# Designs tried in a protein design chat: VH-VL binders against o74379. Part 1

No score or structure here was measured in a lab: all are predicted.

Target 1, 220 residues: o74379
Amino acid sequence: MSFQQRFARALDVGYKNFLSKDAVRNIFAYDNHLRGLVQKECKIHQTPYRVPSDLMVQSASDPARANLFNYSSQLVNHDFFFSGLISPERPSADADLGAINLKPGIDASFGSFGELKSQMVDVGNSVFGDGWLWLVYSPEKSLFSLLCTYNASNAFLWGTGFPKFRTNAIVPLLCVNLWQYAYLDDYGLNGKKMYITKWWDMINWTVVNNRFQATRIESL
Positions, changes and structure headers below are counted from each chain's first letter, unless a header gives other numbers; antibody chains aren't numbered by Kabat.
ipSAE, averaged over its two directions, is called F for ESMFold2-Fast, E for ESMFold2 and O for OpenDDE. V2 adds 0.75 times the mean of E and O to 0.25 times the DockQ between the complexes of E and O.
[cut] stands for letters that were removed.

## First folded at step 1 (VH-VL)

Design a1 (framework fv_faricimab_arm2)
Fold by ESMFold2-Fast, scan of step 1:
Structure a1 (fold): chain C 220 residues (1-220), chain A 122 residues (1-122), chain B 108 residues (1-108)
Amino acid sequence: as target 1 above (220 residues)
Amino acid sequence: QVQLVQSGAEVKKPGASVKVSCKASGYTFTGYYMHWVRQAPGQGLEWMGWINPNSGGTNYAQKFQGRVTMTRDTSISTAYMELSRLRSDDTAVYYCARDRGYSYGFYYFDYWGQGTMVTVSS
Amino acid sequence: SYVLTQPPSVSVAPGQTARITCGGNNIGSKSVHWYQQKPGQAPVLVVYDDSDRPSGIPERFSGSNSGNTATLTISRVEAGDEADYYCQVWDSSSDHYVFGGGTKLTVL
């Protein structure tokens, strides 16, 4: 299923009280532009087209493939962002059930969900320039924390997906897009705080919990 | 080979309804928006609205709101545009056109149907 | 409501350059697309995203867009270029697709 097909309802109606359909269409147009750029970079570097996550990992340490990394990383970040949102077609009554399982860990790391919200709003609003704000989990330390990455950088390469013995491994659970193209249409240049505040109400905590539970499964 | 093939010409009386079809082939029907654009004899192009074939969602130009209905049948890759309460000034060639989908600065029409002439007269 | 303004007609001699304008408030902030329509035929996309050409469209067709005016330029005009030309934008504020009134290009 293509990115457009997976999020077709959001493209039609937007996310009520969060992102207009015009804003979603603009973000999706940019996403597709990046996919075209990835295909061009793959041809230039004689790299077979693969899923963006594979291309991102393969190109991450190669300065000659900086464009391929930037474009593929941004595509991965887009997918992660939209996949963490409650569907606009049918808001699920169980979208918040995941919060029950996350609560002890969130309480231990931030004090409460309310405090996590406050910290994400404040930290995200203080980010200068374009980037992403992540909620991440450290299995080794049993701690949730916030991480900022800039431009097309991501939390996936901060140890996630690595062998179980990586001591600095963190797992991204949730992110919010803090590039101007994400909030400018609906919130304006000075509206980042309200954008993040509205985004919080759209988080699908069941998705976040599923990502968290996956960190506990050791790969064969 | 992308093709959009429309139904044949129609002659209707004022007050009637007309339903035009547009059969798509050569691409993934649900991956692209389908638009309807009309052109009265000797006049310019006028956008009527779009349908998202994947979701069934629609958006209509204000002028046609309440009179136009756009639908699709994904099993036969066909889009439909029905215009009701026809008036003489609805006489026009009606085109279906594909929105390029997700490309940088998309919102343009890369493939068009051949057009369907709808004549409204007494 | 957003409006695009085109001259109703432009005349040019074969081999010369034709310029067709499309006026709109702050149109330079929008992506402009151009269609060619010959009598009895469906429109054909000739320029998209201000200046890009679809495959099969000759290099003689080019476009520009800045400020309040977008321009379709046809160099070395041929008799076969005689047609109506329409500019088009997407107005994000209303989610409407707006066409200009069209320009009839006559090749003398």
Scores: ipSAE 0.005, ipTM 0.437, lowest interface PAE 15.9, mean pLDDT 84

Design a11 (framework fv_faricimab_arm2)
Fold by ESMFold2-Fast, scan of step 1:
Structure a11 (fold): chain C 220 residues (1-220), chain A 120 residues (1-120), chain B 108 residues (1-108)
Amino acid sequence: as target 1 above (220 residues)
Amino acid sequence: QVQLVQSGAEVKKPGASVKVSCKASGYTFTDYYMHWVRQAPGQGLEWMGWINPKSGGTNYAQKFQGRVTMTRDTSISTAYMELSRLRSDDTAVYYCARGSYFEYRGMDVWGQGTMVTVSS
Amino acid sequence: SYVLTQPPSVSVAPGQTARITCGGNNIGSKSVHWYQQKPGQAPVLVVYYDSDRPSGIPERFSGSNSGNTATLTISRVEAGDEADYYCQVWDSSSDHYVFGGGTKLTVL
């Protein structure tokens, strides 16, 4: 199923009280543009066209393919961001269903969900320039934490791939897009704090929990 | 439509026990804590405790420890609060209220309240 | 045990702005929720997590929370806003939920 097909409802009506349909359409237009750039870079570098996540991993350590990495990583980040939001058709109350299994770990790591929200708002608002804010989990430490990545960087490659980084392996559970193209139209240059606050109400905690539960199976 | 419907008013003598029910509908009963909050006539709101309907686990305010028991029946989506060894100062309206596992969501749905009068 | 302090009453003229305070030691580090209660009725959540509104609550209701004081602000007050207002927090050290004493808002 294509990216636009998977998120067709959001493209049609937006996310009420969070992202206007014009903002969603602009982000999706940019996503489509990035897919064209990925195809161009694959041709230039004699790289077989693959799904974005495979291209991102393949190009991550190759400075000669920095553009391919940047475009592919951004596509992966878009998918992770939107798949973590409640669908415009689902009631917000259902988004809390996954919280049951997350609460003990979040309380242990941040003190409370309220404290996690406050920290995400403050940390995200402090990001200078363009980037992404992630909620991540370390199976080895049994610890949830926040991670900032800049430009097109992502949390998927942190602590994985090379043996020297395995001791700090983390698993991304949730992210928010802090590039200006994501919030500028609806919130303005000084609206990042409100944007993150509104984003919080759109989090699909069932999806976050499913991602978290997968780490428990894999850590065994 | 999400709603909580409580049992009717009770009149009890000192030393007796009262058991108030709270029937939930319109949502998945086991996905939220059920809080119990009381309000004496002309006084403010006082938190008594919560029950997790999924596990049956409970957390009681220290003031009520040893006198309050919170239970639930998942087959009929009903929570219960039993208060024993009643005193005249237990006269109050008793509310059930739904709360998320996230403490920052507040108590968003409340029952209509059950008046418990302890006299003579 | 953690204690929240509210003024017992606040009076405001129709169309003006009402401000109801909730005092607590380092309350700015906690999530504050506000409930409206009309005579003979159950409480209604009007503001949660310091400043967020549940669906169906008018934009006239807003909140703030910093330092030792949280504030519920009701702009363009209407006669129908006359009620008791309670602030509430979760105290992590005791794992208890704490309510303020309540403030009676009178629209005169």
Scores: ipSAE 0.000, ipTM 0.452, lowest interface PAE 14.7, mean pLDDT 85

Design a12 (framework fv_faricimab_arm2)
Fold by ESMFold2-Fast, scan of step 1:
Structure a12 (fold): chain C 220 residues (1-220), chain A 122 residues (1-122), chain B 108 residues (1-108)
Amino acid sequence: as target 1 above (220 residues)
Amino acid sequence: QVQLVQSGAEVKKPGASVKVSCKASGYTFTDYYMHWVRQAPGQGLEWMGWINPKSGGTNYAQKFQGRVTMTRDTSISTAYMELSRLRSDDTAVYYCARTRIYEYGFRAFDIWGQGTMVTVSS
Amino acid sequence: SYVLTQPPSVSVAPGQTARITCGGNNIGSKSVHWYQQKPGQAPVLVVYYDSDRPSGIPERFSGSNSGNTATLTISRVEAGDEADYYCQVWDSSSDHYVFGGGTKLTVL
């Protein structure tokens, strides 16, 4: 199932109290534009078309494929962002159950969920230009932390920068899209703080917890 | 607990095809790339390609492009590598090995199958 | 294609330190992983991401990577360390995984 098919209801009705249907449509239009750019880059570099996550990995840390990386990374970031939201396609009464399993780690790292929310709002609001704010986990340090990435960069390949990668350095659990095309229409240029505040209420903590549990995969 | 178990030894004639299987257990099959690496007798390790079990996407080394096909069956957590138009110099032990998919950024082969000897002789 | 160069063999006395090099153009900008292979067995990951060690691998194994040379260092070498050692990197340009030619470590 395509990205648009998986989020078709959001495209019809938006996310109540968070993103209008027009804002969702604008993000999806940009997503489609990026898919066209990916196909163009694959043709230019004589690279077989693959799903965006595979292309992102293939092009990571290769300056000659910077465009392919940027476009593929942004598509992956879109999917990660929307997949972390309580969806109108499948409303879940259980969205907050994951917070129970996360609470000890969140309390140890930030003091409370309320403090995490406050820090995400403040840190995200302070981001200058376009980018993404991530909640990440370090299995080695047993620490949750916040990470900002700029433009189309992501937390999936974070650690030592490009072209190096670090195993188990951090694992992304959640992100919010801080590009102007995501919030401008509903919140305005000065509305990033309110946008992040409203986004918080839409987080599917069960999805976040499922991502966290994946860090506990057996063996190296 | 985490294991990759490969199919048994094969003897093939030049020009034939061989299909080796690798059954994964003890972990979520779709969270790791599955790679194929071969080793000719007395020689070093040679990477052949990978398959992403989640998407079915593949990437093959230039040397094997057009002769290798990698597939998987998620219902039985099994990956397959088929090498066609076999030559005597394809005689080797063929290993499957995993790497973490992009969200962990881990590109080391942490778990390996036991290997499958493929002998190509007339 | 990106190439990794290893010495074909290294000899060391028990209790001494073995150093196995892996040469590559600007290899310090890449992450290097090291595998131990004993006769008739599959390779075993001993060092990953230049210097990290998997659980269960003795602390005697360590690594470094800078400039054009990565090095696997095995301190207080034991007879059981005799094996072939392979370095490995990921070449993002081709999405290819590249192995060095291997180094046979002999403990005399």
Scores: ipSAE 0.006, ipTM 0.554, lowest interface PAE 9.5, mean pLDDT 85

Design a3 (framework fv_faricimab_arm2)
Fold by ESMFold2-Fast, scan of step 1:
Structure a3 (fold): chain C 220 residues (1-220), chain A 121 residues (1-121), chain B 108 residues (1-108)
Amino acid sequence: as target 1 above (220 residues)
Amino acid sequence: QVQLVQSGAEVKKPGASVKVSCKASGYTFTGYYMHWVRQAPGQGLEWMGWINPNSGGTNYAQKFQGRVTMTRDTSISTAYMELSRLRSDDTAVYYCAREGYYGSGSYFDYWGQGTMVTVSS
Amino acid sequence: SYVLTQPPSVSVAPGQTARITCGGNNIGSKSVHWYQQKPGQAPVLVVYDDSDRPSGIPERFSGSNSGNTATLTISRVEAGDEADYYCQVWDSSSDHYVFGGGTKLTVL
């Protein structure tokens, strides 16, 4: 089903205490605009239209398809961002319930969830320009860390040979959209810290936990 | 202790304009969208539009486009709704109403007491 | 333009359950909110986001929303519940806030 159909509830009501329905509509309008640009780039480069994640991977190493990469990557980032939020249907739900398998690793890497929150707020607020802040996991190091990417860049393509999500040297678990179009209407130019603080309360930790579990096939 | 206090009743002639005020207190004025809703005598509720007090951005119902103007003054936490070229069928109680946090709730949790605007010759 | 349909009136005896419906095309995909309005007063939010209740509203008030019909349910009705009730949604396609025509609840 389409991106807008999957997140129709957010378009209908926004995210209480986090994003107005106007902000959600602006992000969805931009998402739709990017899909049109992807179709145009696919025709120019005689590339069959596929899902954005496939187009992103295929175009990542080709400077001639930089636009196709940028547009596709941004669409993938939108989906990952919204998929990590609790549904507007449960705006009063405790967003950190279900992080049971994450807790030992978060405690080891950051000290606590509270400390992770503080670091994400501080790091995200310090990002200059447009980009994304990610919580990532390194299976090789058994370490959680924070990663900033800029413009349309993403955490999925960290590693050799353009690996897919499950084969990356790092695995993205969570992200927050730090482009001005995400927070300007609701928080203003100087409101990034408040935006990230409110975003924290909307994290679907069950989804983040399940993404983490996917890195541990033998433990399933 | 959220409170919305509106200006007093107005009597206008057809063709005139009216400007209703809504003073907010007990919360961060710029954190919530403000809407205007009217109700003609014996009739239902009719949405007119909203203003984002943070940005000053507005959106009006198509029926009122070109006749309504919504503004705000953040220094005194007050929203305004001006309706021009008044007709007799504009006779109604006009309410200001607060939408959920930054418009994210789509519901109106607090309402002003209403301002009666009577349009008659 | 999106339209919400309510019955003009509903009558109920004290202590019984009142059900007020709000009809709309695929309304189950939207968030429905309910307001109570007594004569000469501003509306009061009694149910929001289909089934949530603001603090201070008695637990006798509840809501549901599925398919083409949303319902406000008032259990153990009291004389003080007599009022006009309005349903309301936000229509994303037009960015318009739509109210139902209102239902007059009479407690006999």
Scores: ipSAE 0.006, ipTM 0.442, lowest interface PAE 15.0, mean pLDDT 84

Design a4 (framework fv_faricimab_arm2)
Fold by ESMFold2-Fast, scan of step 1:
Structure a4 (fold): chain C 220 residues (1-220), chain A 122 residues (1-122), chain B 108 residues (1-108)
Amino acid sequence: as target 1 above (220 residues)
Amino acid sequence: QVQLVQSGAEVKKPGASVKVSCKASGYTFTGYYMHWVRQAPGQGLEWMGWINPNSGGTNYAQKFQGRVTMTRDTSISTAYMELSRLRSDDTAVYYCARDLYSSGWYEGFDYWGQGTMVTVSS
Amino acid sequence: SYVLTQPPSVSVAPGQTARITCGGNNIGSKSVHWYQQKPGQAPVLVVYDDSDRPSGIPERFSGSNSGNTATLTISRVEAGDEADYYCQVWDSSSDHYVFGGGTKLTVL
């Protein structure tokens, strides 16, 4: 299914108390524009068109394909962001909607879900310029942590340990889009704190919990 | 491992309502959208709508709008589909089906209930 | 509303390749899923997102999707493949899932 088809209802009604219909429409228009840019870059570099996640991985280590990496990475980031949100049909104000297997680890790493929320608001608000804030899990350390990536960088490939390329060492569970095009229209330049606070209420904790559980049953 | 078990067959009079249940097990119930699909005898598949068990949000096919209601009970991992003002042409097998949206990707309806035969006759 | 067109029936000899088409306006821009349904049974997902197979589905099943036509291909057909096959897409313009009319595959 295409990105726009999977999130068609959000395009129609927005996310109540979080992102207006216009804001969602603008993000999706930008997503579509990036897909056109990816196709153009594929022709320039004589690379067959592939899904964005494959193109991101293939271009990650090649400075000559920085545009292809940036555009495809941003598309992957968009998908991860929206897939972590609850349905726009009936948003819940309760943020703890299915994090049953996450709770012991969150409590150990941050003290509580309330403390995690406070830290995400503070860390995200401190990001200078454009980027992404991630909740990640390290299976090797059995540790949850927060990670900031800038511009189109991501926690799948580019995060802790840059310039070293690290896959599967850190598992992203959740992210919030901190690019100005995501929050400017609804929140203004100084509105990141409120944007992240309202985003918290839209987190699909069941999805986050399922992503975490997958790290525990996966064998490498 | 994953199972969707539906309630038993129903026989109804025109004008009545029917409520079909679908009990999920073997996965996190709130992590996947639940769809309802029907099939009249000798005919094809017809999508009726979906419910997001996490939020309770629903989306109904236009044809059934005003007659269908989809709900869920997360405490017992059960989804419900109620169809009112039944007509003889509502006679069909009704299926619940899981949408493979747990990691942010829609991958079709991967698990289906066994179906519930609803017969509407005078 | 968006319409998916399938041939009502396809016949193939055992061991040969069956091709079942699903026609739709600009269907190549959509993700197509395919279901197998045997008499008295619930549908089974055999191909999703144009060309991917669920765990447990034989590699004989494959799919493609471009332009106005998606195709389910079943190679080395067996008698047990006799079933009705349905294609499916999400239509964002009408906000609903659309199924094709179904194709009865007969192995003779």
Scores: ipSAE 0.000, ipTM 0.432, lowest interface PAE 16.8, mean pLDDT 83

Design a6 (framework fv_faricimab_arm2)
Fold by ESMFold2-Fast, scan of step 1:
Structure a6 (fold): chain C 220 residues (1-220), chain A 122 residues (1-122), chain B 108 residues (1-108)
Amino acid sequence: as target 1 above (220 residues)
Amino acid sequence: QVQLVQSGAEVKKPGASVKVSCKASGYTFTGYYMHWVRQAPGQGLEWMGWINPNSGGTNYAQKFQGRVTMTRDTSISTAYMELSRLRSDDTAVYYCARVRYFDWLPGAFDIWGQGTMVTVSS
Amino acid sequence: SYVLTQPPSVSVAPGQTARITCGGNNIGSKSVHWYQQKPGQAPVLVVYDDSDRPSGIPERFSGSNSGNTATLTISRVEAGDEADYYCQVWDSSSDHYVFGGGTKLTVL
């Protein structure tokens, strides 16, 4: 199913107390624009069109396809962001109830969900320029941590270079879009702190919990 | 625990097609790229392509482009590799293999199927 | 079209150290993985990302990768280490995996 079809209700009504329908529509318009740019880059580099996640991974280590990487990575980031939100008509999931299997690790890494919230608000508000803030898990270290990526970079490809830094591989569990196009219309240029605070209340902790559970089965 | 189980040996005539299956268990099937590798008798390993079980997206080695099709069925955690217009030099053991990291292509192949012998003879 | 070159065979006595090389243009910029294959069996990952070992692989298996040569080192070789060994990289310019031709390790 297309990106717009999967989030059709959000496109129609927005996210109450978080993102207006106009803000969501503007983000989706940008998403569609990026899909057109991806198709253009695929033609330029004679790369067969694939879904954005496949293109992002395939182009990640190729400097000649930096634009293809940036556009496809941003599309992946959009999907991950919206997939982590409760639907507009779903009741908010309490973190303690929805995140039951990751709670011990969150408590160990941050002290509590309340402290994690405080740290995400503070870290995200301190990001200069455009990017993304991630909650990530390291299966090898059994550690939860926060990661900032800038521009269109993502936590799926954590490290300052590929593939040398993959030995410290992490799994993204949650992200918030810190590009100005995400919060400017509803919160203003100086409203990042309130945007992140409101975003916290929209997190689908059941989804985050399920993402974490997948890493536990896959640890070898 | 984590394992890949492939379909049984096949004997085909030149010009036919073969479809090999690879059933995954013990992990989240849609989280890992599935690769196909073949090995002719007495020869080395040759990469054929990958499929992302989550998206259905594929990438095939140029040598097999136009002859290979990789698909999956997420309801039964099974990947398929179909090779058409078979020639005698397609005689090989065909392996499915999982990339080590979640949704990450350039990683190592940490889990392998047992292999499926495909013999092409007249 | 990217090519990995391995010696066809390497012979060592039990208890000695075996070194299997994998040559490739600027291979030090790539992540190298190593597989062990015994007759009639599927390959087994022994070293990944140049130098890391999967759980269950003895510490006497190690790897390195710099410049144009990656090396799999097996210390205190045992008869059970006799197998074919393959190196592998992802080649970003062609978007595919490349395997070396394989090295038969003989323990005499």
Scores: ipSAE 0.006, ipTM 0.553, lowest interface PAE 11.8, mean pLDDT 86

Design a8 (framework fv_faricimab_arm2)
Fold by ESMFold2-Fast, scan of step 1:
Structure a8 (fold): chain C 220 residues (1-220), chain A 124 residues (1-124), chain B 108 residues (1-108)
Amino acid sequence: as target 1 above (220 residues)
Amino acid sequence: QVQLVQSGAEVKKPGASVKVSCKASGYTFTDYYMHWVRQAPGQGLEWMGWINPKSGGTNYAQKFQGRVTMTRDTSISTAYMELSRLRSDDTAVYYCARDYVWGSYRYTGAFDIWGQGTMVTVSS
Amino acid sequence: SYVLTQPPSVSVAPGQTARITCGGNNIGSKSVHWYQQKPGQAPVLVVYYDSDRPSGIPERFSGSNSGNTATLTISRVEAGDEADYYCQVWDSSSDHYVFGGGTKLTVL
C-alpha cells in the first residue's frame, strides 16, 4: 500500500504534542512532490520505476543520476522516520517494554536510555543546516552509535555516492528528520531541542527492537 | 543456522523451461535480496538478476530479459528462478545467493551466503 | 557495459604473498567484493567492501581498492588457498552486478 495509506491517521490528525496535522500534511505533500520528481528522473534516465529504496541503491554511485538518488533517498528517509513513530492516538511508548532486546546494548554503548535521549537531543540540536540524525548499530563491533547525515544523505548508504562514501557494516535503527520543513512551522528556527525532545516520546521502540533483532542473524 | 538449499539437477531439451528453487532458513527471508548467478562449465560467474522478497520487485540482467522470471513465496521462505526457451549454452550451475536488505531498504551488496548450486543441462 | 579485468592465473610458492588484481574504470569509487571458489563448490565471500573480512576468514586475506585497480592480497599462502578468485562490483550506471573473469591461484 501507498505511503499516505500506511500513515493515513497521522495525515488526518497529526501527532499529539509532537507534529500538528498541518505540519504532517505539508511533509506528506512534499513526499508526494518528490515521488513525481522520481518518476520524471526515471523517464529521463530510462530507468524502470521501482520502490524508492531500490532506486536509491541503483543511483547511489552514478553522478549522472544524482537527482534520482537525492529524491529517492529522501523518500526512503521519510518512510524510515514515520515507520519509527507510534500511532497518533498514543503519543508515547515505554522504551523498557518495547526495546527489551535492545536495552543491554544501549546501556553498554550510552549508559542508559536516558543518556541516549540526552545525547540525541544535544547532537541533533547542534546540527547545522538540514539533515538527519540516526541511531545505528555495528554488528561487527557490537556497538550502538549516533550518526548525522546531511541533506538527503542516509545511514543506509553512508553519505552520497555509495560505495565511495559508505562505512563498514552499520545498520540504521532509528532516525529523526532535522530538515527545517519538519519542525519550522510548529517549533520555529530555534526550536530543534523541543522538537527532538517531543519526538523522543513518539518513538516506537517495538519497531526499533525488531530492526535490531534482524541484525542478529546467524552466519554459517 | 543460515542456509540456502536449492532443488536438484535438471536435464532439459532445447526450447523447454526450467524452474529452480532456493529455500532459505535461519534468517528473516524478507530482510535480504536474493540473487541468481550462473556458471557455465569451466567458465566464470555471471549475474542474472535479483528479487526483493519483501516487495516482489525484480531486476534482470539485460542478457536474460524476456527469458527469466524470478518469484518468491514468503510463506515457505523460497525463491524461484525460471528460465525459458532454453538453449545448449544455458547449460550451467545456477546459484542463489543473499544480499542484505533492511526491510525494504538495501544496505550491502556482498553475497555472504550461497546455495549449493543446481546443475541444469540442456542437450539433445 | 562495465567490465572487470582479472589475470587468468597467478602462481605463487607456499609461504609467499599472492596478489590478484581486478581492473575497472574508476573502480576505486565502487565497493569491491572477493569470492573464493574451490572445484565443485559454491563461492565463498572472503573480502567485502574493498578491505573487510567476514568472520571466519583468516587474517592472511586482505584487500585494497584505489583508482582503476582493486587487489586481493593473500599472505603466507597455503596449499589450501588454491582456488579460483572472483572480484565483483555493483555498477549503478547499468543497474547490474558485474563479476571479473576469475583468476586461478596455483600454489607450487
Scores: ipSAE 0.000, ipTM 0.441, lowest interface PAE 14.8, mean pLDDT 83

Design a9 (framework fv_faricimab_arm2)
Fold by ESMFold2-Fast, scan of step 1:
Structure a9 (fold): chain C 220 residues (1-220), chain A 122 residues (1-122), chain B 108 residues (1-108)
Amino acid sequence: as target 1 above (220 residues)
Amino acid sequence: QVQLVQSGAEVKKPGASVKVSCKASGYTFTDYYMHWVRQAPGQGLEWMGWINPKSGGTNYAQKFQGRVTMTRDTSISTAYMELSRLRSDDTAVYYCARGRYSGYDFYGMDVWGQGTMVTVSS
Amino acid sequence: SYVLTQPPSVSVAPGQTARITCGGNNIGSKSVHWYQQKPGQAPVLVVYYDSDRPSGIPERFSGSNSGNTATLTISRVEAGDEADYYCQVWDSSSDHYVFGGGTKLTVL
């Protein structure tokens, strides 16, 4: 299944109260454009065409393939963003139940979920230019924190979310796309704060919770 | 002790449906995804899909889309896999297995049920 | 869909080292898990994330993963290691787990 097939309902109907069908279409059009750029870079560097996550890891430390890394990383970031959202057809009750194992750690790190929301809105709104805001977890420090990455950069490398990079690493749990193409159509240039506020209500906390639970395997 | 115990062997006619159960014990049922894997006689392992017991969310292998339904009952820590419109080539041992999700990848399937033999014949 | 290739069988004498390969395009960028299955039994996870061992699995089981080939290595092979071995990865492009075809290890 392609990226568009996996998120066909969002492409068809959008996310009610958050992201219009046209906004989703524009993000998916950019995603498709990036796939064409990945294909071009693969030809230039004689690299077999692979899924974006494989290409991102393969090119991550190679300055000669910086474009391949950037395009692949952005595709991975798109997937992580959309995979963290409640499907357009899913009941809101799923979101309420999903965060149950996160609460003690969120309370310890931020004070409350309400405070985390407030901080993500404020931090995200303060990001200058294009980038991504991440909620990350450090298994070594038992600490949740917020991380900003810019352009196509990501929180996966050196994080335990990639099992090969466990040592002294952070695990991305959640992200929001802060590129202008994500919010401009529905919220305008001055609407980033409202965009992030509305995004919060669409978070699939079950997915976030499962990402967190995965970090707690120590004696497998 | 962590265990997954599956329902007993079934014999079904072509066109029927079968529902296999998998009862978990010794761990928090909602902390792990439950995967379903089948194995035809003398053949290899084939992944069918997973269910997140906490949410009820599912992901099915393309081959089984439209024929498989995975559900769970958290009050009795039991997962179910129902396969409809059975054919003779659905004859296989069906396994449940637990696995953690890392946000990007799974940690492998560390605990497996004993398997349920489903025979489809007239 | 992504395909993993294993040799159908490998034979080894007791006390020797068995090597079971798992071929896949750029498999070194993926995390490989290995399962042991004895006749009439459910699979048992013996190596996860390329090279880690679950509690209770002997040290003589090890793994590696680089380029296009992952390898399960069983040193000082015992008769009790005779089984089918399967490699497995998560394929993000299809959102599927993919298993190799399996390798029958015979201890002669």
Scores: ipSAE 0.000, ipTM 0.440, lowest interface PAE 15.4, mean pLDDT 84

